# VHH binders against o26223, part 59

Target 1, 191 residues: o26223
Amino acid sequence: MKLLWTSQHIKVTVHIDGKVSKMDVLEAIKTRRSIRKYQDREVPEELIDKILDAAMCGPSAVDERPWHFIVVRNREMLEKIPEVHPYGAMVKDAPVAIIVCCDSSLEKIPGFWVQDCSIASQNILLAAHSLGLGAVWTGVYPLEDRVEGIRRLFSIPEHVIPFSVIPLGYPAENPGTRDLFDPDRIHLEKW
Below, E stands for the ipSAE of ESMFold2; O stands for the ipSAE of OpenDDE; V2 stands for 0.75 times the mean of E and O plus 0.25 times the DockQ between their complexes.

## First folded at step 3 (VHH)

Design n16 (framework vhh_7nfr_2)
Fold by ESMFold2-Fast, scan of step 3:
Structure n16 (fold): chain B 191 residues (1-191), chain A 124 residues (1-124)
Amino acid sequence: as target 1 above (191 residues)
Amino acid sequence: QVQLQESGGGLVQPGGSLRLSCAASGFTFSDYYMSWVRQAPGEGREWVSSISSSGSTIYYADSVKGRFTIARDNVKNTLYLLMDSLKSDDTAVYYCARGSYETWYSDTPYFDYWGQGTQVTVSS
């Protein structure tokens, strides 16, 4: 017969204006914002483990799951990232960054690793937000100069492609939420 | 045509050593993770070790950590397994396989090509 899944409402508590709010999955998706300012606070290893667990739970083309992750906490290494990533200046001020990589040897069908690593990146952002952290996706692939720079900086092998750099920490800014629903982009039955 | 051919198996005394080789052909060997998987008599397949395409990332099953060493030669298209301090429990047919862990079915390993296997027997 069918496998039974335990369906549970995902409970996440976020401290907003001194008040703890419960956050379900839809709320997490709708209220996540790019955060580029971080408190001078370490992120516990347990929270990074939870975020990476969530990253690996995304769907993957033919279940190839080509993602690998580099967790960077070393201050000297974090300070070098802006040298090879012009729009990654905020990374040097983050307590930790995750580099999402594709191991091309794990790719089963050409090209879909981009979608796989995008899904993993978004799961990192959502998981971080759900745990009271802030994060931002800084683009690496397909910009050849950034791919080359990050590869060299972190000794990444030729068969592995750095995809994104995601700094994260406790947020030191609150940009608020956005309402992006646009019904003109929804077509019923046909274009 | 993908081919994987194992060699180096045989009879060895407990505490002894063996070196297994796997000759690969028909694909770009340097693009793939490669693995060793074994099957003991009357048991299912057990993953032993995997090595990344460059050789920089290596994984071992807990049962063989510290005793076995996986290596590769991308110029010769050859995968190796260096087996030290062999135990009777290491008795199995050893298969060379292209790929690494694939956990689509409850962490069941998935490999797309297999060799014919080489017998390793550890007994006195």
Scores: ipSAE 0.000, ipTM 0.091, lowest interface PAE 18.7, mean pLDDT 83

Design n17 (framework vhh_7aqx_2)
Fold by ESMFold2-Fast, scan of step 3:
Structure n17 (fold): chain B 191 residues (1-191), chain A 125 residues (1-125)
Amino acid sequence: as target 1 above (191 residues)
Amino acid sequence: QVQLQESGGGLVQAGGSLRLSCTTSGRTFSSYAFSWFRQAPGEEREFVGAISWSGGSTDYADSVKGRFTISRDNAKNTFYLQMNSLKTEDTAVYYCAADSGYESYLTDSSRYDYWGQGTQVTVSS
């Protein structure tokens, strides 16, 4: 049985038979956690396609949509990522990873590609979570050593900037829900 | 892309048994959860039973609990529905389905992307 709260928190929505539940948008946002432990189970390509479709649907500054994606399933390549990304140790244990890249030739407003690729990365995390997968954003840009390491490992052209590496898999951990709402960060009409 | 094909349907008398098989093709049989659905004439498609990707969990519709058993054989890329103590109301076209979702015991047929063609089971009195 899944309980869902409305935006007003005044109504509880319950899946009647308790066997099937789809997350609404607010539930997906509030319950998504970084997942770094994965089952030894391959992720079907159809789910990766759905995730990448969602990634490309994000808003983009002046609709420049500069993102490109590399899908990595090759075990040997996944095992090499931690060599160039110190905090990417979990990637070697993931069945698949997505590298989010910016094609700088598509940029219309200087610097906004960072926001564009951040939006794409977050959509990957949310889409993965909504499909029952776990994922984590491991940062690449703006750390020059990681950018160059990933570029060399995956033969990424000079005009393309690797932004993030996102390993994905079926979760082998279940971190609890966090209460992150802080009313002290909300100011009415003035500081 | 996953392809599913049923076999084992046919005509059987009430109280009898049949074993349905669903053979799969595609990338990773072991990554999928599998389900059986059935559809009687003039009715909507209904859930029959499901087995998790690991084979460690099964679920059944109340109407078939204790009579039907779902199982899988990863080495053969095949999963099964053993139907015992068949009743005339079990008469239907039986469909196998595959789900790529994480925790997939999906009773909502609209959530399945991969379906077999169906196999007819007829139970006579």
Scores: ipSAE 0.000, ipTM 0.178, lowest interface PAE 15.6, mean pLDDT 82

Design n18 (framework vhh_7aqx_2)
Fold by ESMFold2-Fast, scan of step 3:
Structure n18 (fold): chain B 191 residues (1-191), chain A 125 residues (1-125)
Amino acid sequence: as target 1 above (191 residues)
Amino acid sequence: QVQLQESGGGLVQAGGSLRLSCTTSGRTFSSYAFSWFRQAPGEEREFVGAISWSGGSTDYADSVKGRFTISRDNAKNTFYLQMNSLKTEDTAVYYCAAGDYETFYSDTPSEYDYWGQGTQVTVSS
């Protein structure tokens, strides 16, 4: 990401693998789709670093920032995830996955870590999309069997809770866009 | 894999309008971002405008902002460049290009793998 000064406008340009991404925030939010099919192509470490930087920029309750991240590129490990996560079959086909975790020792207010890690997970999805990658949030917490399965696979200590597994890669599908705006869910001044 | 073919070029007077089309034979038209470039005699190819794979994001060179509009029609596997208020300095060969990422486009010609053959646009005074 470079910030360029022009005659009258500030231009922010992100160069990714020789490409310039100009997707604005609203477009990223509205066009992001869950992507479960990936090209057989490696994701550069620089893109993962940018995604994780974005993940850590989310708000957290009383600034507790309880998140930790495990980056998994090892094919053998990725192939074992579906054994403990039934709806994570696509993870074995992804070039990389990020496991979002909560370090309970960093928690300042009980329970808010779930919201904190949800925000971090969504930021990963949006950042990946803005960088031309596809990703999907596969839920781990609060399903006890998935939490324990993921913990065992990745040697996660007891005070750390795996929250989500997010495989990502260059997309091999385009599900198209959705029209989700529902004015019946908007109430003015009172219910 | 994506094949691009331009049409709609020709002669037009200054102040006039022209619409260029770029038709693709790719099976995954909706997965590509598309850009237009132009090359005037004796000059390098320059960026003109781009549209994302979703159609929700567009970008334009400062020289054409407010005058040119890029759009896409996924049902027809075609994207367009509507050129209004044409000036003599818009005279160039116009090329369409496809990015293989759904959300990326570049202002640098050497970074595109898929190009059309070019269509001549001549604007007379």
Scores: ipSAE 0.000, ipTM 0.138, lowest interface PAE 15.4, mean pLDDT 81

Design n19 (framework vhh_7aqx_2)
Fold by ESMFold2-Fast, scan of step 3:
Structure n19 (fold): chain B 191 residues (1-191), chain A 125 residues (1-125)
Amino acid sequence: as target 1 above (191 residues)
Amino acid sequence: QVQLQESGGGLVQAGGSLRLSCTTSGRTFSSYAFSWFRQAPGEEREFVGAISWSGGSTDYADSVKGRFTISRDNAKNTFYLQMNSLKTEDTAVYYCAASPGDYESYLSEASYDYWGQGTQVTVSS
């Protein structure tokens, strides 16, 4: 028997207007880990739909919501991603990947699309975690070779910028919790 | 915070074996990814091998694959590089490094915030 993934706050129960929540938001944030090993098991389309719904619920500068998403399930295409992304080796072994893109024609304020797409990427990671999946953010923008490599592979038009590639699947690894709290980075009232 | 200290370096004959240890201190040993790098005089620093926070994933440079094995012992806050079938070309200062292991991951040297001081390995013919 393998060890099941767990956290110290797993199954925290919160009552909100008579509803029961199995885990609070802080626990989800604290226990999410990058997952790079996946089971050879398909992810249902319904879970991808839920993840993308969550991705689009993030805030964006002046509500520009510049994100578009490419869902990649084709094995041949997944196997080509490591050729243009040196840190994307795990993508070839994932059942699915989501490419987060910015449609620059939707941008209302210059440069903030990077923050918008970062928020969408993090929401994908958190939503996947909450649904029992594992995922990892692999960076594309601002590295020009990765941007152009991904654009070429997926026929992405010139006005659209690939931002991140996020492989996901049922986790085949179980990381422990991290203690990343650093009080030296917190300044009260002034620097 | 993590502090790293290498040990186990020294002089060894070609074809021999040597085990390097990296002892760590800090609150997050079990959550960190660890790696070994090496640098020969006048050469660039070279990646040798890495082990993920769980121990479930290991990565090696092609030059050492099949000869070197990286492992970790969370109970001892220590990780190791077992070096077999040593060659004169393996002569270098070996450094251990630690990363919280997220985003582009422990495969990038830029991801490592903590480094040891290095231990010399000399392989004689």
Scores: ipSAE 0.000, ipTM 0.276, lowest interface PAE 11.1, mean pLDDT 83

Design n2 (framework vhh_7nfr_2; at its last look DockQ between E and O 0.01; V2 from the best seeds 0.00; counts 0 for: pae O 7.1 > 2, grease 24.9 > 24.2, placed apart)
Fold by ESMFold2-Fast, scan of step 3:
Structure n2 (fold): chain B 191 residues (1-191), chain A 125 residues (1-125)
Amino acid sequence: as target 1 above (191 residues)
Amino acid sequence: QVQLQESGGGLVQPGGSLRLSCAASGFTFDDYAMSWVRQAPGEGREWVSSISWNSGSIYYADSVKGRFTIARDNVKNTLYLLMDSLKSDDTAVYYCAKGGDYETFYTDSYYFDYWGQGTQVTVSS
C-alpha cells in the first residue's frame, strides 16, 4: 500500500495557444466516439481524478452509489487483460485503464447496481472525451467467464463484481461523428 | 434495398496477392463503417478488418495485420481489401458487411446490419 499525502493541484481548464478550450455538454455527447488506439503518452493523475469524480456524480438507485474503481497503469497487468477478456486487445496498448466495480454490500435495491455502474461508465467516457482523451467501454458483466477472469487477475473480493474495463489515453484515431437522430423513434402523446 | 456485391476472389498460390472489391448500393455509403468478414470451410465467421466512414479508424484481425489493407472510395461507393502474402489459412469465402464501427461495450462478436453474397478465395498450389 502506498499513500500520497501531497497537496492536490486541480486544473479546471486546458490552455491551448493562449486560449481556453472547453467542450460543452451537448458537443461532448454528440462527438464522443469509442477510441481503441492511443498515443504513447502518459495520462496525468489529475485528469484521472477528474474523470473518477465525474463518474461518482451519476444518479444511482436510492442513492446506493455501489461503484468502486481500480486504476491500472502497470503495463504487465494491462497486457494480461486480453487473456481473460479476449476482445480487449486494445487495453494492452492503453496507458491506463479503469475497472468499474460494484460492491454488492452497498446495494440497497436488487439489480439496479447494473444501471448505476452503466451510468458511472458512461460518465467516464464523456468526461474523458471532454478532457481531450479517448476511451472505450469493454463489457465484463454479465459475461461470467470475464467477471471471474477479471476478479482473479486483480484480486477482487467475491462480494465485488467487475462491471466494465475502460482503457483510455490520448486518441491516435478519429472515427468521425455519427448522425443517429431518428424521428421515427419518437412518439407524441401515445405509442 | 441495401445491396453489397463482392468480387475479385479466385485461386492463388501461397505468397500471392488478390484485391477484393465490394460495390455498395441502397444506402448512404459514406455514413457507415464497412467491414470484411471471412468464413473457412467448417469454421465460424471470422472478422478480418473494419474501416470508419471517413477512413480515420482502421482495424485488422491479428491474423492478417501487416498483410492486408482495407480501403474505401466514398465517391464510387466501393470497399476494397488488398491481400498480400496470402497463406493457405486465408482460404475462405470473404463477405462485405455494413457496420463494424460499433459504439458498443459488447465485443465477443460482431453483429453487422447487412452481408454481401461473398467471394471465394482459395490459396493452394
Scores: ipSAE 0.387, ipTM 0.729, lowest interface PAE 3.1, mean pLDDT 86
Fold by OpenDDE, look of step 4:
Structure n2 (fold): chain B 191 residues (1-191), chain A 125 residues (1-125)
Amino acid sequence: as target 1 above (191 residues)
Amino acid sequence: QVQLQESGGGLVQPGGSLRLSCAASGFTFDDYAMSWVRQAPGEGREWVSSISWNSGSIYYADSVKGRFTIARDNVKNTLYLLMDSLKSDDTAVYYCAKGGDYETFYTDSYYFDYWGQGTQVTVSS
């Protein structure tokens, strides 16, 4: 008998003793929610590595792969992030956060780095979810105050642009799933 | 639909033994840790024991260590609880609980997404 997924529960696919997740891509996408409450539990490095691997598997413009990732576990640093990111309050409660950055020196076509880093960020969210973690995308770019705040806090070089802060942890909330399908947003052949 | 059905409860004398079973259906049984939780009259739910999907990890509450044995048969989709040296304080409704989606064995019912109806265990002279 296969696992039946309900809209009432967040799918967590990390099992004790290392059982591999069976969550498929569509399930991951459909059931993913922003998670802003986390358990008092550390995230294994292995899971972070898998998440980062996934983050780097997305496409990028002309394969420019401009992304860099800062993995933050230091409690003091995590607690400082909300000071420069007003909507990042949950970061202080997370055991780890990933800061997605763009190295502008790697950009081959101007402006596409936003798409590239967005893809990377989304992959982080999906991977986290598929691995039984909760995460949320907190936007940094293009808000200058947040960009500069994160830059200063983490001593990010000028040519590197912080794009998003993504706290991760085992979820301490279960918001359920949503049906976000809207046929009014679909246009056939023409607008 | 996920279903958990407990059985094996009953009346037993102090020092006696019982074997509880939980038949599971509606999900991939061997994908999840399983737990036993009990609730005594007038008290909250108390975690009793948990077992990982492959029985590689087993945990017991201090109150039952050395007396209770949790086991599972993944072929039969069945969870077991062997209860030896039963005490009056073991009197409770015993629930089979799906290990939830979390890779942990918390005592909070929040981490168990499905429960059975329970089976009554009464230890009395």
Scores: ipSAE 0.025, ipTM 0.267, lowest interface PAE 7.1, mean pLDDT 86
Fold by ESMFold2, look of step 4:
Structure n2 (fold): chain B 191 residues (1-191), chain A 125 residues (1-125)
Amino acid sequence: as target 1 above (191 residues)
Amino acid sequence: QVQLQESGGGLVQPGGSLRLSCAASGFTFDDYAMSWVRQAPGEGREWVSSISWNSGSIYYADSVKGRFTIARDNVKNTLYLLMDSLKSDDTAVYYCAKGGDYETFYTDSYYFDYWGQGTQVTVSS
C-alpha cells in the first residue's frame, strides 16, 4: 500500500475505440504541437463530440459561456476558408475544422469573451492531441477582414463573432517537443 | 545542422531574367514553409515571397508580384525563385529562409528561424 510520490503524475483518462487511453495532463500540455499536415483519413463524429465537450468545460467570466462552435466537414466549404483567411491554407487539406465563435448576447461582463473563447480554443487543441489528432489554431479575431470573411462564408449573424478556425485531423507530421521553459520570465513577489 | 545554400545570382541587364536556387539540408524540408528575403545596400531585409510546405499557398510582396515565381521541389529539397522583368530596384542579396518550427496563430508566412548566406543579384546596364 505504499505509493512513491517522486514520480507521481496527474492523469487524464480518455476512451477511444473501446481502448482506455491515458495521457498525463502535463504531458499533453508539453507535447501538443501545431499540426498543419493531415492524413487523408476521416475523423469520427465521436471524437469531435469529445473535443467539443472538452471545449465547453473551460471557465468563463461569471460562467457566461459565450461560445458556439461550427463544425465544418464539407469539402467545398473547407476549400473556401483560405479565400477569406489568407494564412490558413492548411484548412483546405483538413478533414474537419471547428470555428469557435462568441455569441455576444450571452456576454454578462463586457470585454471578457476573448479570454472565454481563447480558453475553449486551447481546450480543443489539448483534447484533440489527447485523442491522437493534430490541430492548429488559426487566428480570426481581432483581424477585421478575417472576421467579416468568415462571417459571410458561414452566414454568421452580426451579434456572433468568429474567433478562431481550428483545422484538425490525424497528423502527417511530427514537429517534436520544444523546451520553452525560461526561468528569467519568473518573478518572485515583484518584478 | 540546418544549412541553406543559395545560388544562381549574377549580373543581368534591366528586363532580364535569373533563376535562384536554394539547396536545403539538415532538416525535413517538406515539413516547413520556405521564403525568399532580400537586402538591398543600405536597407533592412525585405520579404519577397513565401511558399507553404505543399505549394498550396504562395505569397508575393507587391513589389515583385507578376514578375517573380516561387517554387519548391520536395524530392530534391530545393527552393526556387524565377525572376523575370528585372529592374534596378531588384538589386540585392537574396536569402533563402526556412519557416519556423513554430507555435503561432497569427501568420506563418513571415516567421523564419534559419537563413542562408545569400546570393548577389545585380541589375545594371
Scores: ipSAE 0.094, ipTM 0.538, lowest interface PAE 4.3, mean pLDDT 85
ESMFold2 (binder alone), look of step 4: mean pLDDT 80; pTM 0.825

Design n20 (framework vhh_7aqx_2; at its last look DockQ between E and O 0.01; V2 from the best seeds 0.00; counts 0 for: pae O 13.2 > 2, unsure alone 61.5 < 65, placed apart)
Fold by ESMFold2-Fast, scan of step 3:
Structure n20 (fold): chain B 191 residues (1-191), chain A 126 residues (1-126)
Amino acid sequence: as target 1 above (191 residues)
Amino acid sequence: QVQLQESGGGLVQAGGSLRLSCTTSGRTFSSYAFSWFRQAPGEEREFVGAISWSGGSTDYADSVKGRFTISRDNAKNTFYLQMNSLKTEDTAVYYCAAEHSETFYTDLSPSEYDYWGQGTQVTVSS
């Protein structure tokens, strides 16, 4: 194949896979970017299992671990997500999406489930990146219309709150990395 | 990796119009959100307007709202600032900026921009 984009795309994927398998945690954190363009390529079940294992290993308030996950591979269901999420247009083109949910019946201390589910969401993004995949967090909670839209679409019960929708796939874009270190935000000994 | 180049600046009379263009080099143009900033002599850089990666969201500074319009053309790897009803206080160097958005809220990010152009001078005379 001699098309410039196709050749670069294949080469980037190979480089990411080789690099990612040896990526330490600091490198993963610093080089992860939101990915909204995906290859027409299936994500193996084994990789989703590894990602979800990592998601459940985060710290949780009073160890309540209220997270539940819906794995969506059905094309018709993925195509319906943009109808209830105004900024989720990329989800319909993803091979798979994970919906992070809070089971409120597992909550032991009020309000900390948001932090618990945020930790799970970020772990999904980092784990995906470490495995050569790209992902993006699309916010659901606390936006009432998005919460209710996602709940209805996936038959989520009343006591469960959809928190985020995270499409995943092999990346079809490479935005590069950011340098965000700002020493002016670090205060020694006092404010 | 992404390079930005402004064009379309110049001298214009108050009440007139100018269209600024920002051309980009790079294969991921459609993945970036784009913004315009301006800086008058002795002042800090000021936000002017932004357009999301999808083109579905735009945002403007109150000082230009209703007068300026931002748009993008993904086929041309170019985005624009249409400036109407120009005032002398619009005189500044105009910079284009690009961001691959990390926001999980919408399709625009308020965070620091990844890439900047070199600037184009706009002078509005009375």
Scores: ipSAE 0.465, ipTM 0.732, lowest interface PAE 1.6, mean pLDDT 86
Fold by OpenDDE, look of step 4:
Structure n20 (fold): chain B 191 residues (1-191), chain A 126 residues (1-126)
Amino acid sequence: as target 1 above (191 residues)
Amino acid sequence: QVQLQESGGGLVQAGGSLRLSCTTSGRTFSSYAFSWFRQAPGEEREFVGAISWSGGSTDYADSVKGRFTISRDNAKNTFYLQMNSLKTEDTAVYYCAAEHSETFYTDLSPSEYDYWGQGTQVTVSS
């Protein structure tokens, strides 16, 4: 069936480079940047699944794995996030956001959940980047106003702590790479 | 699973206007791009227009460009086809379709859409 498609292919220039050329781990780490501008393009569910899988592969204290993830695609909800997160303006422009949370009831050792959720959040960023997506870590915890704002907005139970909001999408910017190596921060054997 | 339902079709005189609606079920309306198609008797189903998930992009067939406009209301889980300056050649069954693809394309085959409505008849008389 030759659908007479009119020629104006709004070809969202899919940077063809989004072919999942699997970056090696060092390349992903070294070249990752915060991305705050996104294309008018959906993120396939399969990629989100891969990202979440990566998020759950990080270590946690005594293997407590306290993390939960809220995947947000609803436009109205995405648009409300900046109201409670002043540095989350880009979330309204993203096709999807992941909210990383801690279930305190899963903690085995108090306080390590911050490290656990940080690892999960970073893995989300690295995985996203390796898959040709852009993302940014917007901190929620430990700022009480943001924590409570996100909690109310998403009806998060009291024993669950929202930790970060991570918008994701195909990047509409290329900020380049940075060399952040600082030998002055390295101490041998003693300070 | 998303269900699509068209409404607003009917009989209209040439030069007149008609507004079609497509209402979707479910909570994931904002995750889909939407298109309108039409099929006249004895003809193949043809693309009419599309709107992206954000509503920021639209595309139209040349035959309807300047006369038809697509919009969406996420709060109502509904998108629309405003048809102005209707012609007898616009007579067809109009279908709404939804797709959840990696990239917004306006040249998708009908088989690449995830969900379809049942269609609504539009008849333009001379």
Scores: ipSAE 0.000, ipTM 0.264, lowest interface PAE 13.2, mean pLDDT 87
Fold by ESMFold2, look of step 4:
Structure n20 (fold): chain B 191 residues (1-191), chain A 126 residues (1-126)
Amino acid sequence: as target 1 above (191 residues)
Amino acid sequence: QVQLQESGGGLVQAGGSLRLSCTTSGRTFSSYAFSWFRQAPGEEREFVGAISWSGGSTDYADSVKGRFTISRDNAKNTFYLQMNSLKTEDTAVYYCAAEHSETFYTDLSPSEYDYWGQGTQVTVSS
């Protein structure tokens, strides 16, 4: 019996027994990699729902929650994204992509929507990874040509700002783990 | 663009030593790991060794382990391959390479994420 499922201080662990695959949050953060190659395999709607739920759990400036999400599964639309986002070529090979947008009419504190949408975007990456999916954040904002291209392609209104395009799918590559810790970036008490 | 330039190749007597350099330029390399490869005529390109950004992890092909050492000089944005106890089998063109980048912005075509130097010839004479 696994009592960790019933206590008030429940933690989730990854077990190599093949039945339950759950990931510690520090492990998820350290092992997540940008994945640009995907299997020819559909991503269930349930997993997309879980990923978007996680995206919306992030904090935002004064709880403004300015984010909106466009879920793209249509093959023809996915194939058009590289025409307006030249570094998004892997999107055409993904079974699905999520476009993270800011509705500027929801902004309560000027200029914090970028932080808000960045938090949502990173949560998408981590949630996808925890569910056995691979994803990559392809930058749209602040590059005006990419912003306007994506806005036109998906009929996004003038007051809504496309921030990122995140293709995802079951991974067909394994870039491995990196050691990026740099103690010179840590300052105690002052610079 | 990420650019890699090798230097330090040449002719060396068997049993001797040689130091190769790979100088990097362009984008920040804080997220890249770097590797050395070699290719003899008519053979496939062979992994020689790699070093992480932190310098905390190195890896070497069995054929060079104990004879070759990879190191880094942060002041010069350069990493090195120190080659000792050279054998005639070490004769090859040596390439430095950078791994697939972790970025949400790039100048490069999304389908081509491997970066290679031009190569430097190492010839070990009997």
Scores: ipSAE 0.014, ipTM 0.360, lowest interface PAE 7.4, mean pLDDT 81
ESMFold2 (binder alone), look of step 4: mean pLDDT 76; pTM 0.792

Design n21 (framework vhh_7aqx_2)
Fold by ESMFold2-Fast, scan of step 3:
Structure n21 (fold): chain B 191 residues (1-191), chain A 125 residues (1-125)
Amino acid sequence: as target 1 above (191 residues)
Amino acid sequence: QVQLQESGGGLVQAGGSLRLSCTTSGFTFSDYAFSWFRQAPGEEREFVGAISSSGGSTDYADSVKGRFTISRDNAKNTFYLQMNSLKTEDTAVYYCAADRGYESWYTDSREYDYWGQGTQVTVSS
């Protein structure tokens, strides 16, 4: 059988402290893994700016783009995140974390901000990976205790909803890549 | 213990070809990106070329583009530098280096922890 899915070959070159990556988009998507162990190295602000630029490029329902971001580098604040997020233990060991938030005053279509913030979060993970960094998405919304805990820690206003916490750093682990393609989940023409 | 060993260097006339090999041990070969560097007498180590862990991406210094080709053989735990159309300016000690990268590599020699001993390439006019 012939291949059902094909892609054009697009190469991206990025430079980081003399390090270069040449990954096409499909390679980046397929090789990205959740990274929870980080080197004792600071992440330059220029890389965070590139990641956040990519985060804001996602599609958004009725172009509402409700996302706001908090960049956390303060060790005392990073060390407090596990107290309100039981599966966020790795955050305290990361050099930086990004909190993805929804400003509900920017919402035009009720409920679609969740999809918007999910897209922004995934773009952060892919952009970090393409730049030689590792990251992991730790869930906040819709778990009420985590939402309120994060809000209190970072003085987030009531009309703003913390959605995810994403620690980032240079990776200290390589879990390898996964082969997840399952043709049984593809239905031609009908279910 | 991680070890890298070069072979294939020697004396060649300008316009000739040589193939360098770097054989590795002590780690999972497929997890690493590999690079070649060279050092001419009285100069610093300079980047020559690199190949990603998947083998899907390669990079070359401008001075060697179109003449040198880097490749890898995971079954042999070995990677190669095919050098064509050699010039007297290519005379140097060639070093292989390894880095754990997610489809990435360093062009700065100071970032590498794993190095071979070096192999001499001499191109005569």
Scores: ipSAE 0.005, ipTM 0.343, lowest interface PAE 9.8, mean pLDDT 84

